# Designs tried in a protein design chat: VHH binders against q9y6x5. Part 290

Target 1, 379 residues: q9y6x5
Amino acid sequence: LPPKLLLVSFDGFRADYLKNYEFPHLQNFIKEGVLVEHVKNVFITKTFPNHYSIVTGLYEESHGIVANSMYDAVTKKHFSDSNDKDPFWWNEAVPIWVTNQLQENRSSAAAMWPGTDVPIHDTISSYFMNYNSSVSFEERLNNITMWLNNSNPPVTFATLYWEEPDASGHKYGPEDKENMSRVLKKIDDLIGDLVQRLKMLGLWENLNVIITSDHGMTQCSQDRLINLDSCIDHSYYTLIDLSPVAAILPKINRTEVYNKLKNCSPHMNVYLKEDIPNRFYYQHNDRIQPIILVADEGWTIVLNESSQKLGDHGYDNSLPSMHPFLAAHGPAFHKGYKHSTINIVDIYPMMCHILGLKPHPNNGTFGHTKCLLVDQWCI

## First folded at step 14 (VHH)

Design ga133 (framework vhh_8dlx_2)
Fold by ESMFold2-Fast, scan of step 14:
Structure ga133 (fold): chain B 379 residues (1-379), chain A 119 residues (1-119)
Amino acid sequence: as target 1 above (379 residues)
Amino acid sequence: EVQLVESGGGVVQPGRSLRLSCAASGFTVSSNWMGWVRQAPGKGLEWIGDIYSGGSRFYNPSLKSLVTISRDDSTNTLYLQMNSLRAEDTAIYYCATGKDYYELAFDIWGKGTLVTVSS
């Protein structure tokens, strides 16, 4: 029987939530599986970029989804939620479901993972749901398990995406213990329901399941705002993305715009594109703008307004608050093993190994995940 | 100590709807998984659906369009709503739960309530 893998993402699940709240169902999952305590995501620490990095093993400059809002200087195209179905934005990489369908003549299934409702290199996920945030976790899970059990060619790679705890993290902030406790308990219950459903359908013993996330969350405040309007007039630039990483397209001389911004606030760094720190791997793509502004953790960039967000992400990927975790269970994984840290780009080559796929060139290192796998020597 | 008591059965006409109740005592419905199972005359047990502690609901695909499972935490009661009743829905309906959330066995059953669908 070909190996099968279900990849589950709970958006915005900060790693240290595991230390500060009780997760009885997730702990039972981990007891017979593996836990990676911190996953170092890619910069910028945003939803679309990191979800695409998980399934391609590439830094954002290489896969082309460099933000949730983008502008391509060569083609003059704009990317937002309303036009994210244009294959142009997604075609700079080959995600694992495309590789699965083309290399092994197998099917893929997707419940709302970013990019799965887009034809990428003329290939769309065999089974998919058009993105709609109103669709329940139950309906997503029911479709995924139906497709895993009743498909020809067989579904060997399946994905499931859920918007929480990110939506609540933004609304309440991660330091709101009462509201976050309620939200996180609900997520743990959904994990329990997932496991129970897979057991009931006879899938549990032979299915590899990865539970992970794209980023964390940090506390924001009305006392930590950076007002761009106090530093530069709108006539001087076009704003491509705002906070906490602002993407600036100059309408005048780039040096003049840079000089107006560089001393704007002690709580943000201003970079010309060529001066962006190499450690970010965020430079070599036409969709990265000539000037980027990077706010310090917990600071929000605004345009002469207050922010309603009490939590946010997108910050420096070295910050522990930006890190998610990874838990996994199944025939490919050891039981009861804890690992400290991997890079988010390492997930892709590990998944290719589990599925028997040849990975496309990528930025991950298979050696970093070897200790998680039963068929690998850790030394 | 743990008891499940089904109610709401009876004789109903084809095309009608009914709601069955399952009153639980000795444990809290919102903290446990629960399910509905039926047995038609001369046939084996047929699983209808489950509701888990987190609120996720899973239904027998052949029945999914016809049934809804819900719970009322304040009255510690589980419900089965059935719509568009047919003669083949004639059965004894059981409420069930397991001792362990991760066990798939129906270890604790009610005594059942009879539903007869006839003209």
Scores: ipSAE 0.000, ipTM 0.320, lowest interface PAE 13.8, mean pLDDT 88

Design ga134 (framework vhh_8dlx_2)
Fold by ESMFold2-Fast, scan of step 14:
Structure ga134 (fold): chain B 379 residues (1-379), chain A 119 residues (1-119)
Amino acid sequence: as target 1 above (379 residues)
Amino acid sequence: EVQLVESGGGVVQPGRSLRLSCAASGFTVSSNWMGWVRQAPGKGLEWIGDIYSGGSRFYNPSLKSLVTISRDDSTNTLYLQMNSLRAEDTAIYYCATGKDYYNLAFDIWGKGTLVTVSS
């Protein structure tokens, strides 16, 4: 029977939440599976970019989803996370569900994963839900499990996305132990429900399940604001994205805009595109603007107003607060194995191996994940 | 000792609604999965639906639009709301739970409550 994989994302699940809160259901999942304690995500540490990196194995400069708000200098198109379903934005890479569907007798299923409601290279997920944040976890789980059991050709790759704990992380901040404890307990309960449902349907023993996330969360404050209006007049630039990474499109000479910004705040770094640190892999794409501002951890860039966010992400991907975890269970994975760190781009070639797919060229290194897998030699 | 007691059955006219209750003792309903199953005279068991510890609910597709499962954690009680009752809904209704969370077997059942849909 062909191998099957369910990829689950809980948006904004910071890795160290696992050490500071109790997760009885997730711990039972890990006990008979594997845990990667830290996943080093791609820069910028935002939802759309990192979700697309998980399923393509590419840095943002290579897959083209470089932010949640983008401008393409060549085509003059604008992208917003709200309503832009133009395939143009997603066509610089081939996500795993597209590759999966191009193999004989294979279907893909998706419950809300970013990009799965868009035709990419003229291929849309075989089964999908149009993105709607109001749809319950219960309804997403019901659809995904029905598709896993009742599809022809069979669903071999399925995805499930949930907006928490990111929404609560923004609202309360990760240091609000009382509110975050409640939210994280609910997520653990949903993981319990997921496992119960898969067992009830006879899927659990033969299904590979990955539970991961796109980024973490850090505490913000009204005392840590960078007012961009105090640095530069709006007439000098077009703002493509604001915080914590500001994307600046100059309306005048680029050097003049850079000089007005470069020493404005000790709590942000200002880069000309060609000077963006190589370690970010955030330079070689027309959607990356001529000037990028990167706020220090916990600092928020604003336009002469306050921010209501008590938590945020998007910061430097070297920060542990930006890292998610990865847990997995199933016939492909060892039982009771812990691994310290992988790169988020490494998930894609691992998933291709599990499904028997030939990966498209990617930035992941299969060797980083092979110790998780029973069919690989590890020392 | 784990015990389940169903109530709320009786004779009801076609097209009416009825709510069944299942009172649990010896365990906490919010910490376990709970389900409803029925058996019509001379037929096999038919799964109606269940509610899992985290609150997720799953229904028999043939019945989904006609039933709702809920629980009241403060009274340790499971409910089955049935709407637009038909003669074919005549059955003994059982609530069920499992002690073994990881095996998901419904291994503890109530004695059942009879629902007769007749004009």
Scores: ipSAE 0.161, ipTM 0.643, lowest interface PAE 5.0, mean pLDDT 90

Design ga135 (framework vhh_8dlx_2)
Fold by ESMFold2-Fast, scan of step 14:
Structure ga135 (fold): chain B 379 residues (1-379), chain A 119 residues (1-119)
Amino acid sequence: as target 1 above (379 residues)
Amino acid sequence: EVQLVESGGGVVQPGRSLRLSCAASGFTVSSNWMGWVRQAPGKGLEWIGDIYSGGSRFYNPSLKSLVTISRDDSTNTLYLQMNSLRAEDTAIYYCATGKDYYKLAFDIWGKGTLVTVSS
């Protein structure tokens, strides 16, 4: 039977939520499949960068989506959530749905995954929905399952994106057990709906399903603010991105801006681009600004005002609070296997293997995920 | 233990609307998959639609614009709203659920409620 894969993302699903809350539907999914307890994401630990890393297997400096807000010094273009349809920003990599359509003459389907409503290398997902946060999970699921069951050439790769628990994580903070319990129960129920729908349509037994996320969430506070206006005047720089990783484009000498910022707060690291730690793999791209500010976990960078966020992400990718999980089920995966950790860039070559695609050069290591797969030996 | 009791059937004129109710006992509607199925005289079972525990609803494509499934978790009741009724909608309507949510089989049914569409 031809291999099929559905990749599902619940934005901002922190890995340790699995240990602190009950997930009966997800637990039943895992019982007959695999669980990776922690996925080490890429820096910066933000939505657009990490979702694109999942489907390209590349660090942000290599795929070019280096933040949710970007400036390209060479072309003088600006990127924000409202400008996501310009192919320029997405063309530094080839996402898996493009490879799927071009190598094997197969179709791809997408319900809201970042980048899927953009023509990348002149190729757009065969079936897709234009991004709209107001569209229900039910409608996204209905479209994806319809396309999986009724397509020619057949849909072999499908994606489904959901904004929760990220939106609630920002609003309430991950330590609000009452509100987070309600949100996470709803997500578990949606996972139950997903499995039930796939079974009803006869898709479940032959479909590989991956449930994952792009990042976690950490608690923020009005007691943990870094006010940039106390350190540097707006006349010295252009702000490209603010928090928790600020991207600074100097209007004056770079060294002078750096000197004004380097002692701004004990809870923030200030880097010249060439001094950004190599372990971040966040240096070799024109969209990475000359000065980067990295706040410590739970600290928020502000411009002389309070923050509305009780939770945030974007912090150091070594922090367990920033890590999502990965669960998977289907003919490619072992049953009842638990694995400790993989890198988020490892997901792409694993998915290429499952689909029989030749991966584009990437930063993932297939060996890290081989223990999950029935056709591989684990040592 | 588990019981489903349908109500709200009767004689209705073509073009009118009707709402059926299904009262559940021995389990909670909000935690289980529920569906509506009908059987017209001399014909087989026809699936109308489902509501899953998470609230997702799926309908028979031929009926999607004509029916709405909803539930009231506080009264443990499932509803089927039917609009623009036609003579071919004459049937016994059953509320149903499965004992094993993940094995998806309708094995718990109500006794049914008769809907007759005639002038």
Scores: ipSAE 0.169, ipTM 0.627, lowest interface PAE 4.7, mean pLDDT 90

Design ga136 (framework vhh_8dlx_2)
Fold by ESMFold2-Fast, scan of step 14:
Order: structure tokens, then sequence, then C-alpha cells
Structure ga136 (fold): chain B 379 residues (1-379), chain A 119 residues (1-119)
């Protein structure tokens, strides 16, 4: 029987939520599977970049989805709408569902994962749902499980994306214990429902399931704002992305814009593109702007106004608050094993191994995930 | 130990709505998954839908617009709301709980409640 994998993402699920809240259903899942306590994501710690890194194994400068809002200096195209279906933005990499369909006579299925409703290299997921945030978790799961059971060629790779706890993390902030407790309990219940559904449909024993996330969340405040209008006039630049990483396209000499910004706030680092720290792997792409501003954890960049968000992400990827976790269960995985840390780019080559696919060149290291797998030696 | 008792069936006119109840004892409905299944005269079992402990609901696609499953934690009761009833909806309706729904392998069934749709 060909190996099968379901990849599930709960957007914005900070790793240390597991220590501060009760997750009885997720704990039962982990008891008979594996847990990676921290996943070090890519910079910028945003939704689109990290979801695409999970399925390509590449840093943002290599896969081309460098932010949720982008400008390409060569083609002069703008990407700022989540509904933008231009393959141009996604064609700098080959995601795993494309590889799955092209290397073997197999199908892929997708419920809302970023990029799955876009034809990439002239290939779209065999079964997919057009992105619509109003579609319930239940409807997404129903479609995925029906496709896993009723497809020819067989669906061997399936993805499912859910917007929480990210939306609530932004609205309430991760330190709002009352509201976050309610939201996280609902997510744990959805995980329980997912496991029960897979068991009832006879899928559970033969399906590999990964539950992960793209980033964490940090607490923001009206007391921690950086007013960009106090630093520089609007006439000197075009704003491509604002917070917590601002992407600045100068309308005048780049050095003059840099000099106006470089010492404006003690809570923001200002980089010329060539001076962006090498550890970010965020330099070698035309969609990375000439000047990047990086706010310190918990600080929000604003344009002479208050921010409505109490939580945010996008900050330095070395920050534990930006890290998600990874849990997995299935025939490929050990039972009751805990691992401390992997890089988010390591997920792709691990998934390729599970599915028997030859990975495209990538930035992940298969050795980092070997101890999770029953068919591998740890030493 | 565990008991399921369906009620609310009877004779109803075409086009009307009807709500069936399933009273549970010996376990908590909010902590278990539950399903509704029907059997029309001379036909096999037809899945209507189910609700999982966390509240997720899944329906037979052919019935989705016509039925709604809900539960009341305070009365430990599962409900099936049916709208726009037709003669072909005449069946014995069962509530059930168990481990393998896809193969209709339920651990516990009620005795069923008869719904007759006729003028």
Amino acid sequence: as target 1 above (379 residues)
Amino acid sequence: EVQLVESGGGVVQPGRSLRLSCAASGFTVSSNWMGWVRQAPGKGLEWIGDIYSGGSRFYNPSLKSLVTISRDDSTNTLYLQMNSLRAEDTAIYYCATGKDYYHLAFDIWGKGTLVTVSS
C-alpha cells in the first residue's frame, strides 16, 4: 500500500502554549507519536513565507515568498492580496504536492494551505478548495477525508490549514489567559475530532499525520509603538510592508533614506539590503527591498496612529516566542519520542522520505529528523 | 450500562419539519461522538450524519441541506432536526455511538423511532 501523509497547520500556534494550557487530545496524539518541542522557522516569521518553506524546504530568498506583502523590482508587480493567484509569485520553488503528482502516479489533496489553489509549474493539487476563510474546519476536514478514501490515483499527500489560533492571538494577545484558554481548548477539541474522524473512516492506522504551525505570537502594547512618521516623510519612500518588518522602497537616494531612519528608534534595527544579517538568509531575491526595518520583540511600527493588535509575529526567528512545535503520529513515526528542536526547512526532506519521493535541492537536513522515524538509525 | 432512547417520531405531513431526540444514560454525549442512521422499509442502512466530542458535524452530502445535528449538554441529549420532509424520508431513525462509523460498526444503538411521512 503506498504511504500516505496528512499535513495539518494551526496558524500561529506558539510552542510554549503546550506548557501553559491543557491539551488532552493533543497529549493523547503525542503519547503514541512524536513531539518536536521547538521548530525554528524562517525569517520573516510570517504566514505565507513559513507555510511555503514547510512544503519546499527552502529559505525565503530561494523560494520567493519573502513576505505577506511584496514588490518585485524587476517586473514591477505587487503582491498584497491573499487572493492573488498569479503563479509568478510561487514559481521560484517546487512544493511537495507538485513533486508527489509528477514523480509517481499519485494524487494530492488540499484544504486551504497557502499556494494550493494556484497552478505552480503548470500543476495544481489534484483536489483542492479555493481559499475562503469562511469555510469551517469541519468542511475542510470532510473534503480531505473523502478524498483520502475515494480517489484514483490514490491521494498520498493531503494538507489542511486552519487560521486559529493566529487570528485570536492578534486580537487578544497571547497573554490574555481567559480568551486564549477558550480558543486553545477549541483547537484541542478540533484535534480530537480529526483523530476520531480518521479512526471512524478506517484511515488512522495506515496514515501518517503531522500537526504543526508556521510561527508563534508575542504580546504587543500601545506602550510599544514606533511611529515611522516621526522618522521620515511619506514623500521620500514607498511602503511595501509595515510591521514588525518594514520594507522600504526609496523614492530618493537610498543613502539619504537610510540616514533619516538609522537612529530614529532604539527599538528598531535598520538595514541596507546588503547588510541584512547572513543568519536570516534574507538577501538574495529581487522581492527583498533596498531598506528593511526590523522591530524588537513586542514593538509595532505604525504611521502616526495607534495599533489595534495586541499580538503579532514576523520578528527575529531566533526568538522562542516565534517558534511553533511539530507533533506526528503514524506508521513512519516512533511512539512516545520527544525531540528538542528542528529547523522548519527540515520538514520537507522528512516528508519526501516518508512518501518515497526524491526531494528537489533544498536547505533542510534529513539527519535532523532521523530520530523521529522508525526506519532510520539515530546515531 | 449505556442506553440510548430515541423519541419524537410519528406521522408527519410532507413539507413539514420534525426534531428527533436521543436521550443518553451511562455516559456524557458531549464527551463522545454520536451519529444518526436511518433505515427505510426494504432498504439498507443510510448514514445521516455525526457529531464529535469537540462539536464538529459531518453530514451525508445528499442530506446536508435538509438536516442539522445538535446536542444539549445540560439534558445529555442529541437532536436531529429535519426540514422539508418527503415520503422517501419514511424510515426508522437510530442514534448510535461507537468506534468505527465508516463500516457501520457501532458499539451502542438505540431501538429506533419510526418516522412516517404521508398525507
Scores: ipSAE 0.007, ipTM 0.487, lowest interface PAE 9.2, mean pLDDT 89

Design ga137 (framework vhh_8dlx_2)
Fold by ESMFold2-Fast, scan of step 14:
Structure ga137 (fold): chain B 379 residues (1-379), chain A 119 residues (1-119)
Amino acid sequence: as target 1 above (379 residues)
Amino acid sequence: EVQLVESGGGVVQPGRSLRLSCAASGFTVSSNWMGWVRQAPGKGLEWIGDIYSGGSRFYNPSLKSLVTISRDDSTNTLYLQMNSLRAEDTAIYYCATGKDYYSRAFDIWGKGTLVTVSS
């Protein structure tokens, strides 16, 4: 039987939640598997970009999903949550489910992972659900396990996405221990349900399962706002994305817009595209705007208004608050092994190795994850 | 003492619906996986469905359109809603739980409640 892999994402699961809250089900999963304590995600630390980096092994400038809101200057197209089904936005890379289906005559299954309801290079996940946030975890789990057990060609790669704890992280902020403890306990219970169902269906012992996330969360405040309207008039630019990374498309000379912005707030860095720090790998794509504003951790960029968000993400990817974790269990993984840090782009070549797929060129380094795997020599 | 007490059984006409209850004492329903199992006269045990600690439900595919499992965590009670009852649904219905969330075998059973479907 070919190897099988289920990739699960709990959106916005900050790595240090594992140290500050109890997760009995997740800890049982880790005890017989592996834990990577920190995953260094890609910049910007947003949902769509990082979910696509996990499944392509590419930086955002290379895979083309550079933000949750985008503008392409060449084609004049706009990307937002409501328009995410246009293949144009996703066609700059080949995600693992496409590679899986085109190599070895295998099937893929998807429950809500970003991009899986879009035909990419004329290939859509063999089994998928159209994105709908109101669909329960139970329904997603029921579909994914049915497809893993009852498919021809066999489903060898499956994905499952859940919107929490990100939604609650935004609403309450990560420092609200009362509300966050309730949310995180619910997530741990869902992990327990996942493991129990896989065991009951006879899938658990032969299935590789990765539980990870796309980013973390940091505390925001009404006392930490940057009012962009105090810096520059709306007539000078088109706003493509706002906070905490603002994407500015000038309507006048770029240098003039830059000069109006560059000293406006001590809590915001202003970059011309060519001056964006190399460590971000966020420069070489037409969807990255001519001027980028990067707010300091916990600061929110607003347009003459208050912000309802008590937590946010999108900040500098060197910040530990922006890092998720990775836990894994299955025949490919060691038991009881802890690893400190990997890059989020390293997940893709590791998954390709587990599935026996030839990876497309990518920014990940297989050597960074080989200590997690039983068939690899570490050191 | 850990105890499960089923109730709500009785005689019902074909095509009608019925809701069974299972009251738990000595442990918390929301912290354990629970299931419903039935036994028709002269037949073996037939699994109906489970509800897991997190609230996720899994049903016997042959029965899924007929039944719904739910729980009320505040009253520590498990329910089985049955619709469009058939003569074939005549059985003793048991609620059950296992001490280990990852064990499929049921360790603790109620006494059962009899459901008779007859015209």
Scores: ipSAE 0.164, ipTM 0.638, lowest interface PAE 4.5, mean pLDDT 90

